VHH binders against o28486. Designs and how they scored, part 6

Target 1, 243 residues: o28486
Amino acid sequence: MIGIIGGTHILEIKVLKDVEETRIETPYGTAEIDVGRVDGIDVAIIQRHGKRKDKPPHRINHAANFYALKSLGVKYVIGMGSVGALREEYSLPSLIIPHDYIDFFSGVTIYNDSLVHVTPGFDEYLREVLVEVARKISSFPVIDKGVYFQTRGPRLETKAEIAMIKSFADCVGMTAGSEATIARELGLSYAIVCTMDNYAHGIKNQSIDYREIVEKAKENARECLKIVEEAVKKVWEEKIQRT

## First folded at step 19 (VHH)

Design v6
Fold by ESMFold2, look of step 19:
Structure v6 (fold): chain B 243 residues (1-243), chain A 120 residues (1-120)
Amino acid sequence: as target 1 above (243 residues)
Amino acid sequence: EVQLLESGGGLVQPGGSLRLSCAASGFTFSDWAMHWVRQAPGKGPEWVSGISGSGGDTYYPDSVKGRFTISRDNSKNTLYLQMNSLRAEDTAVYYCARGPYTWYSGFDYRGQGTLVTVSS
């Protein structure tokens, strides 16, 4: 079984067959998971903001979500996300498949009552699968590595914040660092492909409008899903079917 | 052997139109997203359009959106770019590419290009 986690745009695409909605109790709370099949391959899907769209970025229960995936036997989790561009040289729309992240603010962990330190990161194998698939089927340019800067959210970034971070990162979002950290703590492999739909505040001397960001992300989400679907097939063939 | 052969370039007046074609062979055309990329004299490559394998999804940067239309005919293994309302800044060599430009790894495969010159 392969895990998929996505944002609001995942609701727009129904490539999944034989869907069964479920709630899974975990030591960290309840997770909402849809279980189904992609081309005969069992998948578990999390809508990270909740099925009722009631979990803004800073209220997502990452520990519950990833523990629930683990309890279903998931070992590989592929994320879909939306980010702002921190470099004016990037053409938009585009995809970014980050190789590393900066997250000073979320503080997420399963280790609240023990002294355990992990070295987190995006999974190298999953990243290469995503890059290989994107090089064949992406309908817009691909930034095949980069640094994801995670802000806490839910507010968007100020011009001053973007001016400070643009020298250190390539894109900005609110979720992937948390997801990568929790996945690593639980022993799961995680990587993400993101649409880069807008320039971050002040990068192009343009006003920033959250509704416009959401609409562009919605328009581009099908591209990410196509890549995730193909990546699921490749991971299954290479890591699950052959074992 | 993968081949991409662009054609249809030439000299066009500002405000005019031109249609580029790209004949593809040596691979299953409908499996691949296809792209147009241009390179103006003294400039780096600029992505101008992409289209999914089925032809159902098309994408453009702001610089050409509303003026250029990408299309494909999978029965003829041919990619097209309809360019309208041409401007001097559209002068470039236009390349057909299999798969997207990737920032660090470059192109999977691109053709040799066709020159479009927009001048009075």
Scores: ipSAE 0.718, ipTM 0.897, lowest interface PAE 1.0, mean pLDDT 90
Fold by ESMFold2, fold request of step 20:
Structure v6 (fold): chain B 243 residues (1-243), chain A 120 residues (1-120)
Amino acid sequence: as target 1 above (243 residues)
Amino acid sequence: EVQLLESGGGLVQPGGSLRLSCAASGFTFSDWAMHWVRQAPGKGPEWVSGISGSGGDTYYPDSVKGRFTISRDNSKNTLYLQMNSLRAEDTAVYYCARGPYTWYSGFDYRGQGTLVTVSS
């Protein structure tokens, strides 16, 4: 079973089959997981913001989510996300597959009562799978490595914040650092593919129609999902079917 | 042996049109997303358009959206770019590429290019 964690629209496509909702109690709280199939491969799916979209970034229970995936036997988790671009020279739309992250403020951990230190990071095998797949099937440019700066949210970043961080990171979001940290603490492999749909605040002075932004995000998320679906197949063939 | 051969470039007036073609061979064309990328003298590569393997999804940057149309004919292993309302800033060598331009790894495979010059 392979884990998928993403935001909006992950269940709006018709490629997923036999989706069954499950609630799992964990030591860290309750997680909602949808179990289904992608090309006949069992997947466990988390909508990170909740099925009712009631979990803003700072309220996501990452520990419960990833513990629940682990309890179902998941070892590999592929994330989908959306980020703001911190470099004006990036073409949009594009994909970024970050290789590292900066996260000063989320504070997420399962080690609240013990002195344990993990070495954080995205899983390099999963990242390489995502890059390989994207280099073949992506219909827009790929930034095949980069630094993800995680802010706490839920508000978007100020121009001053973006001016400060753009020299040190390539994209900005609110979730992937937390996910990578918790996955590592629980011994799960995690990597993420993100769409870059917009420039971060102050990178370019442009007004954008909100309706157009929503439609672009929906279409671009579809591209991410194609890559995740193919990556699921590749991971299954290489790490699960042969085992 | 992968081969991509662009054609259809030339000199055109501002406001004019050109249609570029790219003949592909040596691989299963329909398995790959295909792209057009351009490079003006002294500048880095600029992504112009992408199309999925099936041809069902197309994408454009704002600089060409509404003026350029990417298409493919998988029965002929051919990629196309229809360029309308051409501007001087569209002057570049246009490359057909298998797979997307990737920021750090570059192209998987790129053709030799065809020159488009937009000048009065």
Scores: ipSAE 0.739, ipTM 0.899, lowest interface PAE 0.9, mean pLDDT 89
Fold by OpenDDE, fold request of step 20:
Structure v6 (fold): chain B 243 residues (1-243), chain A 120 residues (1-120)
Amino acid sequence: as target 1 above (243 residues)
Amino acid sequence: EVQLLESGGGLVQPGGSLRLSCAASGFTFSDWAMHWVRQAPGKGPEWVSGISGSGGDTYYPDSVKGRFTISRDNSKNTLYLQMNSLRAEDTAVYYCARGPYTWYSGFDYRGQGTLVTVSS
């Protein structure tokens, strides 16, 4: 079984066949997981913001989510996200597959009662798979490396904040660092592919038609999902089927 | 051997139209997203448009959205770019590319390009 974690846009996409909605109790809380199949491959999907969109970024129980996946036998987790672009030279829409992240604010960890230190990061194998797939089937440009800057949310960043973080990162989001951290602590492989749908505040002047932005984001998410699905197949073939 | 051959470029007046074509060979055309990228003198490559393998999904940057249309005929292994309402700033060499441009890894494969000049 391969895990997928995504945002609100995956809710509208029938990714799984024979979907079973499950709730898994973990030591860290309850996680909602949809279990089904993608092209015959067992897949578990978590909507990080909840099916009811009632989990803002700072309230996402990452520990419960990833623990639940682990309990199902998941070893590889692919994240799907949406981020703001921090570089004006990027053409939008684009995909970014970050290789590192900055997260000073979330403080997420499963080690609350023991002294354990891990070095977090994105799984390089999964990144390679995502990049390979994206280079074949992505319908828009791909940033195959980049630093993901995580803010706490749920509010957006100020211009001053963006002006600061753009010196250190390529995109800004609210969840990928947390997910990567927890994944590492739990011994899961994790990487994420993100759509860059808009520039972060103050990076480039964009005509703000909110409706258009939302629609575009949905479309971009569908494209991203295709990449994730193909990545799942590849991971399954390479890491699971042969074992 | 993978081959991409662009055609259709030329001189056009502002407000004019051109249709570019890209003939593909040496690979399963429908398995790949295809893209148009342009490069103006002294500038870096600029993504112009992308289309999914099936042709069902198309994407554009704001710079060309509403003016350019990407399409493909998988039965002919051909990629197209209809360019309308051309502007001086559209002047560039236009390249057909197999797969998206990747920021650090570059192109998987691209053609030799066709020059589009928009001038009065």
Scores: ipSAE 0.913, ipTM 0.960, lowest interface PAE 0.4, mean pLDDT 94
Fold by OpenDDE, fold request of step 20:
Structure v6 (fold): chain B 243 residues (1-243), chain A 120 residues (1-120)
Amino acid sequence: as target 1 above (243 residues)
Amino acid sequence: EVQLLESGGGLVQPGGSLRLSCAASGFTFSDWAMHWVRQAPGKGPEWVSGISGSGGDTYYPDSVKGRFTISRDNSKNTLYLQMNSLRAEDTAVYYCARGPYTWYSGFDYRGQGTLVTVSS
């Protein structure tokens, strides 16, 4: 079984066949997981913000989510995200497959009662898979390397904040660092592919209204999902089917 | 050997139209997303449009959205770009590319390009 974690737009996309909605109790809380199949491959999907969209970024129980996936036998987790672009030279829409991240604010960890130190990061194998797939089938440009800067949310960043973080990162989001950290702590492989749907505050003026932004984001999410689905197939073939 | 050959470029007046073509060979055309990119003098490559392998999905940057239309005929291994309402700033060499441009890895493969000049 391969895990997928997505945001608000994944809710509107039918990804799985033979879907079973489940709630899994974990030592860290309850996780909602949809279990089904993609082209005959067992897949578990988590909507990180909840099916009811009642989990803002800072309230997402990443530990519960990833533990639940692990408990189902998941070893590889592919994330889908939406981020703000921190580089005006990027064409939008684009995909970004970050290779590293900065997260100074979330403080997420499962190690609250023991002295354990891990070095977090995105799984390079999954990144390579995502990049390889994207290089073949993506219908818009791909940023195949970049630093993901995580803010805590739920508020958006001030212009001053963006002016600072753009010196160190390529995109800004609210969840990928946390997910990567927890994944690493739990011994799961995790990487993420994100759509860049808009420029971060103060990076570049955009002439589209909020409604258009939302619609574009939905479209972009569908494209992102295609990448993820192909990646799932590749991972399954290379790491699961042969084992 | 992978080959991409662009054609259809030329001189047009502002407000005019052109249709570019790209003949592909040496690979399974329908398995790949195809893209148009352009490069103006003194500037880096700019993504212009992308289309999925099946042709069902198309994307554009805001700079050309509503004016350009990408399409493909997989039976002919040909990619097209219909350009309407051309502007001076659209002047560039237009390239057909197999797969998307990747920021750090560049192009998987692109053609030699065709020049489009928009001028009064």
Scores: ipSAE 0.901, ipTM 0.953, lowest interface PAE 0.4, mean pLDDT 94
Fold by OpenDDE, last read:
Structure v6 (fold): chain B 243 residues (1-243), chain A 120 residues (1-120)
Amino acid sequence: as target 1 above (243 residues)
Amino acid sequence: EVQLLESGGGLVQPGGSLRLSCAASGFTFSDWAMHWVRQAPGKGPEWVSGISGSGGDTYYPDSVKGRFTISRDNSKNTLYLQMNSLRAEDTAVYYCARGPYTWYSGFDYRGQGTLVTVSS
């Protein structure tokens, strides 16, 4: 079984066949997981913001989510997300597959009662798979390396904040660092592919039509999902089916 | 051997139209997303448009959205770019690319390009 974790746009796309909605109790809380199949491959999907969209970024129980995946036998987790671009030279829409991240604010960890230190990061194998797939089938440009800056949310960043962040990162989001950290602590492989749907505040002047932004984001998410689906197949073939 | 051959470039006046073509060979055309990228003198590559393998999904940056249309004919292994309402800033060499441009790895494969000059 391969894990997928995504945002609100996943809800709008029928990804799984033979879907079973499950609630899994973990030591860290309850996780909602949809279990089904993608092209005959067992897949578990988590909507990080909840099926009811009632979990803002700072309230996401990452520990419960990833623990639940682990309990189902998941070893590889592919994330999909949406981020703001921090570089004006990027053409939008684009995909980014970050290789590192900065997260000073979330403080997420499963080690609340013991002294355990891990060095977190994105799984390089999964990154390579995502990049390989994206280089073949992505319908818009791909940033195949970059630093993901995580803010706590749920508010957007001020212009001053972005002015600072852009010196250190390539995109800004609210969840990928937390997910990577928890995944590492739990011994799961995790990487993420993100759509860059808009520039972060102050990076480039864009017309602010909220409706258009939402629609574009949905379209971009569909493209991202195609990449994730192909990545799932590749991971299955290379790491699971042969073992 | 993978080959991409662009054609259709030329000199046009502002407000004019031009249609570019790209003939592909040496690979399964429909398995790949195809892209147009342009490069002006002294500037880096700029993504112009992308289309999915099936042709069902098309994407554009804001700079060309509403003016350019990407399409493909998989039966002919040909990629197209219809450019309308051309502007001076559209002047560049236009390249057909197999797969998207990747920021660090560059192009999987691109053609030799065709020059588009927009000038009064």
Scores: ipSAE 0.906, ipTM 0.956, lowest interface PAE 0.4, mean pLDDT 94

Design v6
Fold by OpenDDE, last read:
Structure v6 (fold): chain B 243 residues (1-243), chain A 120 residues (1-120)
Amino acid sequence: as target 1 above (243 residues)
Amino acid sequence: EVQLLESGGGLVQPGGSLRLSCAASGFTFSDWAMHWVRQAPGKGPEWVSGISGSGGDTYYPDSVKGRFTISRDNSKNTLYLQMNSLRAEDTAVYYCARGPYTWYSGFDYRGQGTLVTVSS
């Protein structure tokens, strides 16, 4: 079984065949997971913001989500997300497959009662798979590496904040760092592909239209999902089918 | 051997139209997303449009949205770009590319390009 974790836009897309909605109790809380198949491959999908969209970024129970996936036998988790672009030279929409991240504020961890130190990061194998797939079928330009800057959310960044972080990162989001950290702590492989749907505040001299951003994000999420689905097939073939 | 051959470029007045074509060979055309990218003198590559393998999904940057239309005929292994309402800033060499441009890995394959000049 391969795991997929995505935002609210994934709810609008029928991804799974023979879907079963499940609730899994974990030591960290309850996780909602849809289990089904993609082209005959067992897949578990988590909507990080909840099916009811009642989990803002700072309230997402990443530990419960990833622990639940692990309990189902998932080893590889592919994330999909939406981020703001921090570089003017990027053409939008675009995909970014970050290779590293900055997250100073989330503080997420499963090690609350033990002294354990891990070095987090995105799984390089999954990144390679995502890049390979994207280079074939993406209808967007692809940023095949970059630094993901995570803010806590749920508010958007101020112009001053963006002015600061744009020197250190390529995109800004609210969840990928947390997911990568928890995944690593739990021994899961995790990587993420993100759509850049808009420029972060102050990157270009343009007003922010939230409605437009949301609509574009929905459209772009469908394209991103195609990448994820093909990646799932590739991972299954290379890492699961042969075992 | 993968080959991409662009055609249709030329001189056109502002407000005019051109239709570019790209003939593909040496690979399964429908398995690949195809893209148009342009490069003006002294500037880096600029993504112009992308289309899915099936042709069902098309995308554009704001700079050309509403003016350009990407399409493909998989039975003919041909990619098209209809360019309307052309502007001086559209002047560039236009390249057909197999797969998207990637910032660090570059193009998988691209053609030799066709020059589009928009001038009064």
Scores: ipSAE 0.911, ipTM 0.959, lowest interface PAE 0.4, mean pLDDT 94
Fold by ESMFold2, fold request of step 20:
Structure v6 (fold): chain B 243 residues (1-243), chain A 120 residues (1-120)
Amino acid sequence: as target 1 above (243 residues)
Amino acid sequence: EVQLLESGGGLVQPGGSLRLSCAASGFTFSDWAMHWVRQAPGKGPEWVSGISGSGGDTYYPDSVKGRFTISRDNSKNTLYLQMNSLRAEDTAVYYCARGPYTWYSGFDYRGQGTLVTVSS
C-alpha cells in the first residue's frame, strides 16, 4: 500500500477508484484516511487540511496522519503541495521537487517524552522516482531540486521575511518540512512534488492574495496528480510487486 | 534514435501569424509531454508552452498566453505551435522538446530549431 498526502484536490486523481473512508485512532489523535486504488494499486490518501478544510497549516496533526499510514502498512509516502517561488528566474507555472528543507519553527515530533534524534531529509529513492517521472510527463518546467523553507503559517509571509530567506531557499510553504520530519521519526519514506503557482511576497513586485494563490493551485494541481499517479505505479513495480 | 524536426519558421510582419510544426520519431510520442522553447538573440532559452501526452492539458507563461496555442496530433506524431499577434520580441529560434526543461538537468532532447523573425 502506498501513501499519498496532499491538499486542495487530492481526491481528483484521475484513476482513483473504490474509495472507502476510514478513521484511525492513534496515540496522537484520530486520522482521516481514504483508501482506494490507482491502476489496481492500493493507496491510502490523506487530505492534510481535513475533509472539511478545517485544519489550517499550524493545526495539522502530522503525527496522527503518518502513524495512521504506518498502521495500514504504508512504507512509502508521496506528498503533493503548493509553494511560492523565491527566485525571479523561475518560469511559472512550474514544478519543484525539493531535496532539502529548512524548518526552524514547527517543532513537530513524536518524541515528546524521550531522547531520540533523527537525521532529517527527504527520501532520495522517492525523489529520484518523482524526478524521473516529471522529466517525461510534466507539461510545464521542472525544478528538479531545491530547498523548501517552511514557515509556520497560517498567515502568508511578509516582504521582509521573503527578502531574508530568498538567498537560502528556492521555495516557501507551510507543510513539507513537518511531513518529512514525522515520516523519518516513524521510519517511513517521504518525498514531495510541489506546484509553483505564484511568486512569493515581493518577488517580482508580487503582491500576494491567498484566494488567487488557491485558484492557480487548483488549475495546476493536475500536473502534480499526474506525476504522483505515475510515481505510485513505479514504486509499486520496483519495491512491492515481486517478479 | 529520437528525432525532432521543426518547420514553419520565417519572416513575418508585426501582428501576423505563423504556425510551427515539429515532426517526432524514434519514441512513443503519446507517452511524452511536449514543449516549445525559444531563444532570442542575446538571451537565454525561454519556455513558451507545454502540452500533456494526451493533449488534454496545455500551459503557457504570461508572455505568450492568449496569443500562442500549442497542440498535437498523436496519429501523425506531430507537435504544433500557432502563434498569433506576433511582436518584434517574439523573434527567436523556436525549438520543440521532448519532456520539460529541468532546471539542473536541462532538456532530455531538443531539436535543431526553426527561425522566426518578426520585422517590418
Scores: ipSAE 0.720, ipTM 0.894, lowest interface PAE 1.0, mean pLDDT 90
Fold by ESMFold2, fold request of step 20:
Structure v6 (fold): chain B 243 residues (1-243), chain A 120 residues (1-120)
Amino acid sequence: as target 1 above (243 residues)
Amino acid sequence: EVQLLESGGGLVQPGGSLRLSCAASGFTFSDWAMHWVRQAPGKGPEWVSGISGSGGDTYYPDSVKGRFTISRDNSKNTLYLQMNSLRAEDTAVYYCARGPYTWYSGFDYRGQGTLVTVSS
């Protein structure tokens, strides 16, 4: 079974079949999971913001979510996200597949009452799968590595915050560092592909049409979904079906 | 052996139109997203347009959106770029590419290019 965690548009996975909505109790709280199949492949899907959109970034129960995936036998988790660009020279729309992250302040962990230190990171195999798939099927440019800076949220970043971090990171978001950390603590493999939907605050000035932003976000999310669907097939074939 | 052969470039006046073609061979064309990228003299490559393997999804940067149209004919293994309302700033060598430009790994495969010159 392969895990998928995403935001607003993950329910638009076109080929998802045999869906069973479930709630799983964990030592860290309750997780909401959709279990189903993608082209005959068992998947477990988490909407990180909740099915009712009631979990803003700082309220996501990452420990419960990833523990629940583990309890279903998931070993590989593929994320989808949305980020702001920290470099003017990145064209939009584009994808970024981060290779590392900076997260000073989220504090997420399952190790609240013991002295355990994990070595953090995105899973190298999953990241390579995402890059290989994107290099073949992405309909817009791909930033095939970069540093993801995680802010706490839920507010967007100030111009001063962006001015401070842009020399150290390539994109900014609110979730992937937490997800990568918790995955490592639980012994799960995790990597993420992100749409780059906007320039971060103060990087560029542009007129913004809300309706066009919504339409672009829908189109960009479709690319992410397409990449994830193919990555699920590739991971299944290479790591699960053959064993 | 993968081959991408661009054609259709030339000299055009501002406001004019051109259609570029790219003949593909040596791979399963419909499996790949295809792209146009251009490079003006003294400048780095600039992504111009992308299209999914099926042809169902197309994307453009703001600089060409509304003026350029990417398309493909999978039965002929051919990629096209219709360029309308051409401007002097569109002058560049235009390359057909298999797969997207990737920031650190570059192109999987690109052709040798076709020159488009927009000048009066």
Scores: ipSAE 0.735, ipTM 0.902, lowest interface PAE 0.9, mean pLDDT 89
Fold by ESMFold2, last read:
Structure v6 (fold): chain B 243 residues (1-243), chain A 120 residues (1-120)
Amino acid sequence: as target 1 above (243 residues)
Amino acid sequence: EVQLLESGGGLVQPGGSLRLSCAASGFTFSDWAMHWVRQAPGKGPEWVSGISGSGGDTYYPDSVKGRFTISRDNSKNTLYLQMNSLRAEDTAVYYCARGPYTWYSGFDYRGQGTLVTVSS
């Protein structure tokens, strides 16, 4: 079973079949999971903002979500998301598949009462699968590595915040660092493909409009869905079917 | 061997139109997203359009949206770019590519290019 985490459009995967909604109790709270099949492959799907879209980025229960995936036997989790570009020279729309992240502030962990330290990072095998698939089927440009800067949200970043971080990161978002950290703590492999739908605040001297960002992300999400669908097949064939 | 052969470039007046073609061979054309990329003298490559393997999804940067139309005919292994309302700034060598431009790894395969010159 392969895990997928993303927004509401994640259920628009055209080959997704036999969907069963469930709620799983975990030591960290309740997780909402949809279980189904993609091309005959069992998948567990999390809508990170909740089915009612009631979990803004700072309220997402990452520990419950990833624990629930683990309890279903998931070992590989593929994320999809949306980010702002920190480089003016990137064309839009594009995809970015980050290779590393900066997250000073979320503080998410499952280790509140034990002395455990993990070595953080995105899973390189999953990242390589995502890059290989994107290099073949993406209909817009791909930034095949980069640093993801995670902010807390839910507000967008100020021009001053963007000016400060643009020398250290390539894109900005609100979720992937938390997801990568929790996945690593639970022993799950995680990587993410993101649409780059807008320039971050102040990069192109443009006013940013959250509604415009959401609409662009919606337009471009089908591309991420295609990448994820093919990545699921490749991971299954290489790591699960051979077991 | 993989081969991409562009044609259809030439000299046009501002406001004019051109249609570029790219003949593909040596691979399963419908399995690959296809792209047009242009390069003006003294500039780096600039993505101008992409199309999915099936032809069902097309994408454009804002700079050409509404003026350029990408299409493909999978039965003929051919990619097209219809360019309307051409401007002097559209002057460039136009390349057909299989797969997207990737920022650090470049193109998987790019053709030889066809020159489009827009001038009075």
Scores: ipSAE 0.732, ipTM 0.900, lowest interface PAE 1.0, mean pLDDT 90
Fold by OpenDDE, look of step 19:
Structure v6 (fold): chain B 243 residues (1-243), chain A 120 residues (1-120)
Amino acid sequence: as target 1 above (243 residues)
Amino acid sequence: EVQLLESGGGLVQPGGSLRLSCAASGFTFSDWAMHWVRQAPGKGPEWVSGISGSGGDTYYPDSVKGRFTISRDNSKNTLYLQMNSLRAEDTAVYYCARGPYTWYSGFDYRGQGTLVTVSS
């Protein structure tokens, strides 16, 4: 079984066949997981913001989510995300597959009662898969490396904040760092493909209507999903089916 | 000491082509994104191209997209800019600049520049 974690737009996309909605109790809380199949491959999908969209970024129980995936036998988790671009030169929409991240403020960890130190990061194998797939099938420009800066959310960043973080990162989001950290702590492989849907505050003036932004975001999510689906197949073939 | 030395500038007619080179030394070249920036008389610096350390990603502003191509040879510590279909507005001093691994952190070093003049 391969894990997929996505945002709210994944709800609008029929990803799974033979879907079973499950709730899994974990030591860290309850996780909602949809289990089904993608092209015959067993997949577990988590909507990080909840099916009811009632989990803002700072309230996402990443520990519960990833633990639940692990409990289902998931070893590889592919994330889907939407991020702000920190460079005006980026052509939007674009895909970015971050290779590293900065997350100073989430504080997310499963190690609350033991002294364990891990060095987190994105799984290079999964990154390679995502990059390869994206390069092959994506209609969007693909950024195969980049630093993901995580803010806590739910609010957007001020201009001053963006002015600071743009010195260190290529895109900004609210969840990928947390997910990567927890994944590493749990021994799961995790990588994420992100759509750059908009410019971060102060990077470039956007004269786009909110409605248009939403529609574009949905479109971008669909594109991202195509990549993830192919990535799932590749991972299945290379790491699960052959073993 | 970090050094960047541009070359290849000169006079070219509109529609012509020119290839710039930048020789880098004093740092691990492949670890750094490299950029070309230009400055025309009376104008501020303009970013014209960027390339990741590995060369896997290249970026261009709309002003030069389709006409300019950035590349690098990490074995030679050299950055290149192939400029085609040159226009009068491309006239500027072109600088090689080192950027951090990320695209958005600016430039910490740049060369002395090489002058490109596009004129009939």
Scores: ipSAE 0.000, ipTM 0.242, lowest interface PAE 13.6, mean pLDDT 89

